# Designs tried in a protein design chat: VHH binders against Protein STRICTOSIDINE SYNTHASE-LIKE 2 (SSL2). Part 11

Target 1, 353 residues: Protein STRICTOSIDINE SYNTHASE-LIKE 2 (SSL2), of Arabidopsis thaliana (Mouse-ear cress) (q9slg8)
Amino acid sequence: EGPKHGGESMLTVQIPDFRLIPTTGALGPESFVFDFFGDGPYTGLSDGRIVKWLANESRWIDFAVTTSAREGCEGPHEHQRTEHVCGRPLGLAFDKSTGDLYIADAYMGLLKVGPTGGVATQVLPRELNEALRFTNSLDINPRTGVVYFTDSSSVYQRRNYIGAMMSGDKTGRLMKYDNTKQVTTLLSNLAFVNGVALSQNGDYLLVVETAMCRILRYWLNETSVKSQSHDNYEIFAEGLPGFPDNIKRSPRGGFWVGLNTKHSKLTKFAMSNAWLGRAALGLPVDWMKVHSVWARYNGNGMAVRLSEDSGVILEVFEGKNENKWISISEVEEKDGTLWVGSVNTPFAGMYKI
Below, E stands for the ipSAE of ESMFold2; O stands for the ipSAE of OpenDDE; V2 stands for 0.75 times the mean of E and O plus 0.25 times the DockQ between their complexes.

## First folded at step 4 (VHH)

Design p03 (from b06 with Y110F; framework vhh_brivekimig_d4; at its last look DockQ between E and O 0.56; V2 from the best seeds 0.00; counts 0 for: pae E 8.0 > 2)
Fold by OpenDDE, look of step 5:
Structure p03 (fold): chain B 353 residues (1-353), chain A 123 residues (1-123)
Amino acid sequence: as target 1 above (353 residues)
Amino acid sequence: EVQLVESGGGVVQPGGSLRLSCAASGFTFSSYGMSWVRQAPGKGPEWVSSISGSGGSTLYADSVKGRFTISRDNSKNTLYLQMNSLRPEDTALYYCAKESLGWYFDSSGFDYSSQGTLVTVSS
């Protein structure tokens, strides 16, 4: 059993300098990545664009898209309705050797684009034996170039992710793509797998299992035939105070995890009674909408930094009262600044620490 | 209750200058980043500039960079926008906005004034 966080003193950090960076024309800067020159961050938006932050100019520029079919993708409309056509970049990582940006797109799968941007190309065919349906996060081994990525569900699409959570779907996968262009499933039967992060030395992966509110550690042994078995994983952290989403390494050590929503008595109850979720899905209710409304009024997400060794919470960022955080997805730390993303906000958070 | 009151707007010729002010009350002013947002006739709101709570960090939209300067006096709970080399395209209602520490689905992350100050640049 991994460390239980219920009784540990959490260090609440006050944010000394807070900035919101608008993402004009779209929502959902969920993830951030910097290139090897230190430029960026790059982030994916609800209209299918990948944009780059120009620090010297204090603006976003268009960098890439995951489809050439862009008609009707931009502008003031509900992007959720067109995201299956326009794309939805969620995970981003650079290949150090080539400078290419690899993209986990919820609908388009695993893609890449050159360092100058443009229209991304598919790395994997859409038609795999088990097609990617909800590609979510990725990381790249800088030494080997191996791409590790997650597929959250083989049943549910991103626009229906609440259904996946409520149903108790366990069709999520951790996968790798190597230089031989082969795809291998490392872990299967995951309950809404989300973020993935490679350890600093490349020895293991941390994988967020959102629906189980835990993080798994998958040990990478390139020489071990067991790399394809479930035998090489352990619970890194469990009993997190909310639903974890993305995970990123901190340059100060440990891992940043975005928690979308803090646990309540109700959520705990619901998690303990999966049949209720399934029953609820049978009702003529738009649960995505219900969740959105609920989150608006009751959402209380947070960001936590976990210790590298034990997965203990070292730092906590959370809102209070009228300043509640809602749907925190990712924290990227660079040069004393935290970039905080959310799938549902029209801005990125920039915090100087 | 958060109160933001803008002033300093007016009519100027192209190339002219204006200085906008925003008086803030109802919150700890120095603890929040502040922004200027403008809305031109027939257009949506456009972010113009932001300044951190301490004043140590500033951001500008590309359209105003090099011409506009945002500043603040925390002792007076006042936000400023010095606008130089004004252009006709700068014509808009200018709003002072408080950055929110909270993340909301239906929020831009800013608490806007309801009044604004009108800037008209015309020959």
Scores: ipSAE 0.213, ipTM 0.643, lowest interface PAE 2.2, mean pLDDT 87
Fold by ESMFold2-Fast, scan of step 4:
Structure p03 (fold): chain B 353 residues (1-353), chain A 123 residues (1-123)
Amino acid sequence: as target 1 above (353 residues)
Amino acid sequence: EVQLVESGGGVVQPGGSLRLSCAASGFTFSSYGMSWVRQAPGKGPEWVSSISGSGGSTLYADSVKGRFTISRDNSKNTLYLQMNSLRPEDTALYYCAKESLGWYFDSSGFDYSSQGTLVTVSS
């Protein structure tokens, strides 16, 4: 065995037979979290609801909502038309000390709800919350209570995310919110920053930069590298086989990364020729609709588990159209079970390993 | 292969009540959410209510909230809609629908019964 063990091209791609668990009335269980007692998972939906899975009863219950202003929010319709009013919860994390659920909402910023659920409230002062445009993912340091979170673009909102991808937008930020009630920007000028995960010991953050198909490692404890926020980071993984979305620590070591769409000749060509996307945005074409149709027929969701130290791929699985997985946003592993979600599906997946 | 058979419609005066039923076959009933959708004369289809496969979550259109109750009996493969305080604007053909696990970004839809059950609220 050499110094780089497990980095071999002999990996077998698995195609798990997932149990599909419908999220009635809404789509997009994009992120999963378990509470302090190990109950859940909790997930956010396209209509602004957060639901909780009761494993002993095999059913979802409504746990929380992003806003009390819910006229027109419930039921099957094009939720992209109403999510700016109803909310679109994406990232979730519990504060272990209070039991509060923190929510990264694509339109409403950083929200919080108590352990019994109900209507969520804004965490940040109004002026700081108004500076957020596309809050996407978060993680909480259980020892310090510091909330790390991402805002994918200061120009594009979730309903226009294809514009962020096609334009070469680099207004994404990694930020922290601490017990002094202050927001600090740790990294800026990111191209569609997305998932964020704290390391096991709290020494670093892994930060997904979706438009660059890479993951950055931002060091929290390196005093020698702290002179500039950008001096505290390095590339952890790149050249991934698809567009990385959410990232979650695996209890078996390393990190699960959802890959929204597997690369094709078209996507590789587009990434090599960024000017094409900028030129195309000048045309009178609904690119969100074009992408939706393309993804429906050509989408192929994947996930990889990366090693903790070096970002070497340890495991790979695919969901395909025949399995109804046209995209994968997140893999959450808990007690020998994989919970798999997509922003694009009206169901969650469950697989026991 | 999905078969949905609605019943329980009729003529009722304003303020009255009706209970609709939908007998389902051809799929594992408890694994799918179910909905009621109505179509009034001269109008497009309007979603009314949805219930999760287990019955643990229910959703209602703003126009019926507090008046209608959706429920299900998974042992009988049957969906119900209890309609109270009926209004003339509730007059419609009512369809039960099986939840679609397809892509929702460019369309929202359900598998509908072609028959429906007629509810008329008049006089």
Scores: ipSAE 0.415, ipTM 0.756, lowest interface PAE 3.5, mean pLDDT 85
Fold by ESMFold2, look of step 7:
Structure p03 (fold): chain B 353 residues (1-353), chain A 123 residues (1-123)
Amino acid sequence: as target 1 above (353 residues)
Amino acid sequence: EVQLVESGGGVVQPGGSLRLSCAASGFTFSSYGMSWVRQAPGKGPEWVSSISGSGGSTLYADSVKGRFTISRDNSKNTLYLQMNSLRPEDTALYYCAKESLGWYFDSSGFDYSSQGTLVTVSS
């Protein structure tokens, strides 16, 4: 733990040594997890594979897949067009008691696979799992094994996520799954709910609302900041400088939040005039393609580390010029290293701090 | 202006060795990781190896691991690739690249304009 800042302050991270680690054959190492032996990281890719980094051999190995139907999934093609068949693993978390890897796959729902890998299997009963339309993120209480997970929209699948952003969709949900094999909705009516992180002591969850550029705190204890409200939550951070994606606890305290892109005059205008997005969806335009082109030329990914006490920004991770990320989904901090991910890059970043 | 000049290519028999060099200028060499990329005739680019700015971390494609060694001399602004136990499938035009996020997204390949150096492995 380094010197603490007592109020609003921020520090641009200085990282003199870094590596870009190719994920040849697929894109989008957007989330990282280490197992409880400290091995990894593990990451999900655009072709439905989950791969494990072997640090001593400096290479990725195939660990798991989220569907048994692998024909046409791997190889140099547009994986975005096949994600609904091949799977797209987004969130990953290990269960401490079993060593199982739990997976939030955008299309295949909540899955798990044993510590030796293989084909992941559904955790929920079929009808409950099929109701998950855009499974995005999860975290697991290491003491109790309770799984907390998010469904970003019950209307829009990942292949149409720009529609969720443009429409003002508020069908996102935060849920839990426990030993009774029951699914309980903890929060509903969320706007593109994304990353979820459990506090170190297990007394709250932080939950990202991408479309609102904010993070909520949901209290798991009987007492809360807003006692006797309809839902047991409060705003933890708002007015973020970009669109938040995943959130991960930092071993130095606080939470890293990936921000897919920093706000521009265009995004600020769109946020101030949300009704325009709904109107634009009525036009015969491929908005995913439009966004893709825009992001390639204008994307400015960043990440922030938020104070666990106050939610204020303590550190900013942002590349400049030729080292600028067009999008950042996550920063996973482990043993003095920042692992940086994106949904759309053919590499992971490894930054020694 | 960033300048990267590759050299050391040539014709070699299977099992032979070559050492490629890349002279760099126009940027602070030691502040950036570097990569070797190769392109066989009629095929797409293939990443071969990477090294961190300090030289302390290296990565290799599975196809070359154990046979190729990447290194750098930051006092001479030079990147190297020692290639041993060469095989016919190693035949390609080899490029060095300054690691930046932009070179992965060039629609014509990598975001650089260097000549490369040709390696031909044949009997």
Scores: ipSAE 0.013, ipTM 0.438, lowest interface PAE 8.0, mean pLDDT 84
ESMFold2, look of step 5: ipSAE 0.012; ipTM 0.363
ESMFold2 (binder alone), look of step 5: mean pLDDT 79; pTM 0.797
ESMFold2 (binder alone), look of step 7: mean pLDDT 79; pTM 0.792
OpenDDE, look of step 7: ipSAE 0.116; ipTM 0.608

Design p04 (framework vhh_brivekimig_d4)
Fold by ESMFold2-Fast, scan of step 4:
Structure p04 (fold): chain B 353 residues (1-353), chain A 122 residues (1-122)
Amino acid sequence: as target 1 above (353 residues)
Amino acid sequence: EVQLVESGGGVVQPGGSLRLSCAASGFTFSSYGMSWVRQAPGKGPEWVSSISGSGGSTLYADSVKGRFTISRDNSKNTLYLQMNSLRPEDTALYYCAKEGLWFGELSGYDYSSQGTLVTVSS
């Protein structure tokens, strides 16, 4: 019957006039969270810092760092070259019962820091944490304290993520860490698994599979509505107009999905000819640099809000303007404001609905 | 074309104060973060301080925290560094740098090639 399709011809694409909020000295406010008092947002940066926005002072303060070994981490340089030492915090979530901030770090695995901030510590035993190669996103069930998290590849680290995309890597995993201090793999063999979000009632997880341009729904309740298949998951959305990144619940219902880059004729051709990426990796070419040059001229970040039950596109916007969103990683909606982030911009976006 | 012109360097005694200025042109000044970077004789460049485009966020190297203040005047397209309680170790060529809008995974900065010399000597 073919894949699901969004209502491409029935929706007006918005181009919001975002207020840009620079992240001084570092890139990539990729994910946003608010604390139990509703303060923030907090975001992770390319140099291993987690910073907090003080709206009353219109400034960022340093809240936490991924490690105490900070020499050479801050200031103007290519942070990509030091992030394996300094950390690269991606996903963030508060455990509202303890006030602890949990961090999905691309190199250091699953970390946490207390409500007053400081130096983060490893959540998992060393052996289990070292088995994580590219921890990307997380969400916490506020009723149970269970942490759901993704590891995008067991082969490729963040600094080589284009390799994961081009190679057809399917080593991504969705995992949980519970109050018994056990890690359980819920789904494996995923093609660059990325964002994860718990439903409002905790009945299911939405899981972004970036390289397949789709979102899966994984049912958590054993007695819930389920497929007749032996797999406890189904396709929630597919045929999206770009590569999905992070996913967050909207307080107006449904889920915001950042689309890292909008599909072009080139990306559609590459997806229909998957062997081309594998062949290209055999060439002595820095594909991360090639991608950055391509994104400079062709990058167009967008976001969609999907309906809760059926994954139908409810609204869509693009970051086309003179400040140019080359990519969008996440949209966090709070109290009538959209906070928009990207892994590769030196600013966050703010838009009042 | 980005143009950055530093001024305000000079010779000052230990414990003294100095204010550096950087006049910017060729870009929308208020849309970009700005930084001060220094290079002591025979050493590599050291980042000193950064400020967001709006001026709402500032960051300092541990060696200068509490002594230096970065600020900007967006109406004049000018970046400042107020240096107090100067030490001999602060002797360096100081450069103004513009945060680049990077179209990939890396941060970029446009640095002035000229700099302004600060000498702290008794």
Scores: ipSAE 0.000, ipTM 0.138, lowest interface PAE 19.2, mean pLDDT 81

Design p05 (framework vhh_brivekimig_d4)
Fold by ESMFold2-Fast, scan of step 4:
Structure p05 (fold): chain B 353 residues (1-353), chain A 122 residues (1-122)
Amino acid sequence: as target 1 above (353 residues)
Amino acid sequence: EVQLVESGGGVVQPGGSLRLSCAASGFTFSSYGMSWVRQAPGKGPEWVSSISGSGGSTLYADSVKGRFTISRDNSKNTLYLQMNSLRPEDTALYYCAKEGLWYGESSGYDYSSQGTLVTVSS
């Protein structure tokens, strides 16, 4: 039984039959990228590896690691306990001009590795990298090589992201790193800034503000400083049906947005009463474990495709039931295939459209 | 229970050297990154150096780079900081720190409460 049919246009929620592709003993294929040969996808995992999918062999190969110090990183343990040493790669993007893979690592900041893989190296000087606490997403302008990236909190690290969400933290930043080797802050005072995506022509960035359940558009090609009566940003989308995570351009136009957790009565109540979260953080309770248990039974991963110009929802899908998709972090569309990932699953999803 | 015991501090003249040690117990030492953090009189904590669990990767604050060397012996559960060409501004209590979980506005490090005092004075 579908929705009631009428004479008016109505969006249909789809539930795709994803092929599940297990990861190699690690969790959280959160972000996907393809190289300039169209090979991949590449994804980062909970143990600090970046792996590459070989479609002709239906298997993952190890492509890169965040650090050469690998003892205790891989194998059967809770990777959250070691990710501050082993790395936790989140965002990925290739530099078109060099073939280098840039990595936004939750603990190690901005990293890069050459086109043949291996051990990643720090992009920023150590002093600048120490000012980053929770580097999350990035995108690269293919014409200029400028790297745009987000740092979700200057107070909370990834291992306590629930603290950032519950406290009403607004220390998130959108920054750029350019060929002059300088970091510039473009936006500050963001509430858990997350995904970032450059427009097709490089005219603007879309920036996900997860704790506000909204997406901002930041304009890059402002021709006059005297137009200061308008801030360089505007609300692109708000009132989304869940917490937005990563954002990626669709080759069919617009942007795919992963929705980490679909809104429930409880999450709406919590968002309307920010003081409750701050009070709760004062209690000697492991809120990360409480959230993990709650999400297992109440989480429902979704994704939406938003229009290029107005942020209107063009498509929507939910992951299949059976506790497989309690969250969705990203949708990457390549040659008629959707690749779907989450920070908390031991698999990636693949669906041919 | 995590225990970290620092030693090796003392009084030295500018240009002198000291080697600090940290004896660790109560956890699988080789599985955790370790750091040295210092606190000068009247100032907040300052990160000095970090080393990965295997010892394969090291990082240094710009103020100590080329002068200090961090190392570890996982068979002895011991962390070291070799300090050369010491300057008056290196005067501080030095703490051994295990990287830990963040539950609020506290540091992401588990510190020893004891520290070891380094005084650089003529």
Scores: ipSAE 0.000, ipTM 0.144, lowest interface PAE 18.0, mean pLDDT 80

Design p06 (from b06 with S100T D106E S108P; framework vhh_brivekimig_d4)
Fold by ESMFold2-Fast, scan of step 4:
Structure p06 (fold): chain B 353 residues (1-353), chain A 123 residues (1-123)
Amino acid sequence: as target 1 above (353 residues)
Amino acid sequence: EVQLVESGGGVVQPGGSLRLSCAASGFTFSSYGMSWVRQAPGKGPEWVSSISGSGGSTLYADSVKGRFTISRDNSKNTLYLQMNSLRPEDTALYYCAKETLGWYFESPGYDYSSQGTLVTVSS
């Protein structure tokens, strides 16, 4: 059916004809970033590589790797079995003052590589980096150099993220790393915290809480939010039509949010009844493989563009499963082009608006 | 219908060289990554090498790095494998494979040709 009037917004759901750009030998281009010169995008893959798109040659080049220990990392195998040694780069952001690429790696924590690429190095002191279990997303304040980043769970690693979702895990954290080499926890007890994006003026952070299907706004200026707790945050958006993943500012205003999978009555029921997932985790079943099979037939990747001040949905699109988009992790908008990625696909999508 | 036709196999002595070719049809060749997969007698299939649709990225199994070179000519819809310094353990049927874009949380998927081309390295 078409859009309805009355109890819902009169929005036209778009179904873009994406150009698919394969990421040969690996999957999961789930975050995109452009460098200081506007070149790229750069994206991280399931085998620990960060690749860069050369638009003039229509090809990917290898830019960086998470670690020098590369034996057995590349080629066709179940990368989730080796990603704890090879790395799994997820979030990416450039520090505009240095040209360094910062990497949120699911196993190796917060990493950094210089503007010419190569082997990445750990940003945080070893003890602090070892306390990170599932580093997922980051954003950098271009004026201050402060790095804001998320760690999705202190219990579950990326290779068993379905366990985090099914168990009702709430060990996620939002943290900052400043130029004095200090790590500060801004929010804790989050249910699979994921994407993070700084506002255009640096006044607040939008923080995706995937397992609660909501986005929080964390004010960096305490005078903007009245609270009796020491937590300076509010709900920015909730009741989204799918599980939110990454969040990125749109140059046309507002924020693009990738929706990993569209809600069904089953997923809503399961998420509201965490005891079912906990009971199921006691069974000798590989739930990651079960989810993979289910997602191939039932997954439907979506994205929404939310208004900057109030989180109202301005645009919606679906990738559709028949077009091989079982999930969408991120939408990055650059110069009239949408770059769309997923942690689950062996390709990136490109659409000119 | 996807068609992949391998050629270039033969009998060579250890230290010899061969160049394999794969003629592709039935799909937009430049839009897909391509791979070489081999199967030695009595063993399962082993991935050898992959190349991106544009030819800009290449990957190799540790057993063939420095000896084999994968390449493609998109104007001719043809994939190549240049094999140098061949060893007895390289003896296998070699299959050309088209990348499949539908794998999720799994190894990169690909479709094999059913025929292959035989490479025998023996004295």
Scores: ipSAE 0.012, ipTM 0.461, lowest interface PAE 7.9, mean pLDDT 84

Design p08 (from b06 with V11L P45L L59K A61P S75A L93V S113R S114G; framework vhh_ozoralizumab_d1)
Fold by ESMFold2-Fast, scan of step 4:
Structure p08 (fold): chain B 353 residues (1-353), chain A 123 residues (1-123)
Amino acid sequence: as target 1 above (353 residues)
Amino acid sequence: EVQLVESGGGLVQPGGSLRLSCAASGFTFSSYGMSWVRQAPGKGLEWVSSISGSGGSTKYPDSVKGRFTISRDNAKNTLYLQMNSLRPEDTAVYYCAKESLGWYFDSSGYDYRGQGTLVTVSS
């Protein structure tokens, strides 16, 4: 029962030797996308920049910024103190028909910038965008132009995400923004909803629920005989060896899932005793600092590739090498290369398969 | 053990120029972004400039953009800051800083800085 059934003990855990690509002066290349011409990747950073990798020059260029109000945003400092002003771009996706880059920003909501970059603008009407508190991930249906996106909490912002985890917050939502300029909530009451990925045929979404350590499959086809859920969703994967973060389709089939950190005895105990977290939040303690210390010594970033239909683990790797990969947020596979990112590192990883 | 040794500071008149150097050792220099940060008398640390490991990307705050140029020589493990059109408000101890490969939450964006070199802009 559980991860051993279906092949955990039959899989070789890989420990790749990643080429590290520093992100100058900023942390957290959390999500990677390539444009219509296959150029990039593009990634968002802790100072509100979106940067583009130029492989022929082996350097990053500035492509876009979340806001024009940028005093105090760039350069080495504790970006968590300024990200609510500067923005914190997390999820990225291109609309292939327009070339526009859509951005899920943890503080600014759903943003968009044209194909030449520059200052991003808010996509949603002001009232709807102000209702977004922790926009995290997105994906775009290339046939319809519909944008699917997640908001991890309506109570907690990214700078206090440990509060969301410790309190047992379940205010996360999966939403869509369509060609009629309307926002529809597809799922609510999610515990730290995070990554979202559209299936190749556009008939379902995979939705990561980080605090429950599971992935849901939400069916978009109203007549699907595969869906047995009254709420049009089912559990796609559960009992994962770590906390799932972002999810991306693999060109080799299935989905890559970044596992922020591998489970330990402490994290299993905490998940079994949610009341402890709620009690602890009443204490005059900076839990973000406590978590940072704990994670530095105990964090181990992982990734798994899941099969498309059944969520069986096909591949697994650990990023922990000399404590460089304490967390992994995303794996983007492009032309035989894995691009690996983390919200917590001042570098991206490259690995040729 | 990481070591950063700054040099080139001194007294300069307003409108003058100065070039700072930082000799780095104890790590693979070309694999890390480097920064210059400064601390004016009685003030906090202020970021001055950053450069990528390859030297292909540079960043500046508006206060020094167009006046200061950061560069590096990876063969010599040396970081430079060319300061032009200096102003009295540029008076500070200037530190060479190694950017962190550490945590978002426990890092200020660099994990080591040297002893500093004093730049005084006065008539």
Scores: ipSAE 0.007, ipTM 0.412, lowest interface PAE 9.5, mean pLDDT 84

Design p11 (framework vhh_brivekimig_d4)
Fold by ESMFold2-Fast, scan of step 4:
Structure p11 (fold): chain B 353 residues (1-353), chain A 122 residues (1-122)
Amino acid sequence: as target 1 above (353 residues)
Amino acid sequence: EVQLVESGGGVVQPGGSLRLSCAASGFTFSSYGMSWVRQAPGKGPEWVSSISGSGGSTLYADSVKGRFTISRDNSKNTLYLQMNSLRPEDTALYYCAKEYLGWYFDSGYDYSSQGTLVTVSS
């Protein structure tokens, strides 16, 4: 069966002392990638910039922007007011064959920029790209060049994501963009689909369903033999201690999963009683603001490393108050270093294992 | 407790140069990003430039790119703005600001000082 909450007290929850690396003029370095030469990481920010870390100089440089229309985008302000014009880059992945950086942008859909950076361009035809309402995560098969990506909701944009969570929205989709330059929907009716990661050998995808607090495994090569009764997918992990966000392969085996915030008695009650969220949305209340205030005081970002074959929890860490992590979106492991990001922090975290 | 004192403004001809300074106290200066914000007569505030706590990363408004340079001296708790090739449109009160970047609805500047006046006259 699928792995449950550890269920074992043999795992010690760690609280790493992260080096905090501020992002200049913007927040939300929530996803990290390294280029073909192993340089970076690159990350996307709340103002529509993609920045690159220069380790030898200990500084960020501007690499790319989502759009050329940038009036009012840069500098510290309420970026949620300008995200629909400036872009909000979330997921990132390099195409190893071309060196191009692919970007999942919450408002602008699937974008691409060349290896020298600059202004990104839309990958899909305008009408197909405009049908993407909340593009969130992507991964690229390095052998085939196929781009796998998620769109969290066809109803709610990022600025209204609490509406997607509270309403019980199930309009999320997993899609692919392939060598025929066509988009195919692989899975639909997903509840706030988020992170996606290709397995080491390219034979399956792990797909995060944030609102269901579970991870699905979608089989690419063995679909006719194994998972035919479930439209080529099965539950990989469930009963996680928080809301899963992004998922990335670990070079030590398995997958790191950022847990946006740790479960409380209140969140478990709300998940068991979906009608409460729908009723609450009928009230004249700004739920995005309510959530941001709640998260500030009650949020506790976590991360888990899951085993590759069975999704058993191998490692756990928490951010807690001392490390300023009210939420964790992603953990990227590179050359003995953990890079930790959150959509809600004005810094990235760095921890040497 | 946060105190920011701007200086270096004045009257200059178009094409001229000025260097603004901001003396900071009441917080750990090297731990915060700093910005310059200006307000022209009869207009709202406009962000000009930002610099990271270490000084390693800088950001500029399109209107000033290539003409202005932001820098800091953390040993002196001082922020600078070198302004070259000044234009009449650069005429404004210039404010030094401590950045706070936070949650979804809580990001901006912390500036409550008097500013320094820059007048570019023909």
Scores: ipSAE 0.189, ipTM 0.621, lowest interface PAE 5.6, mean pLDDT 85

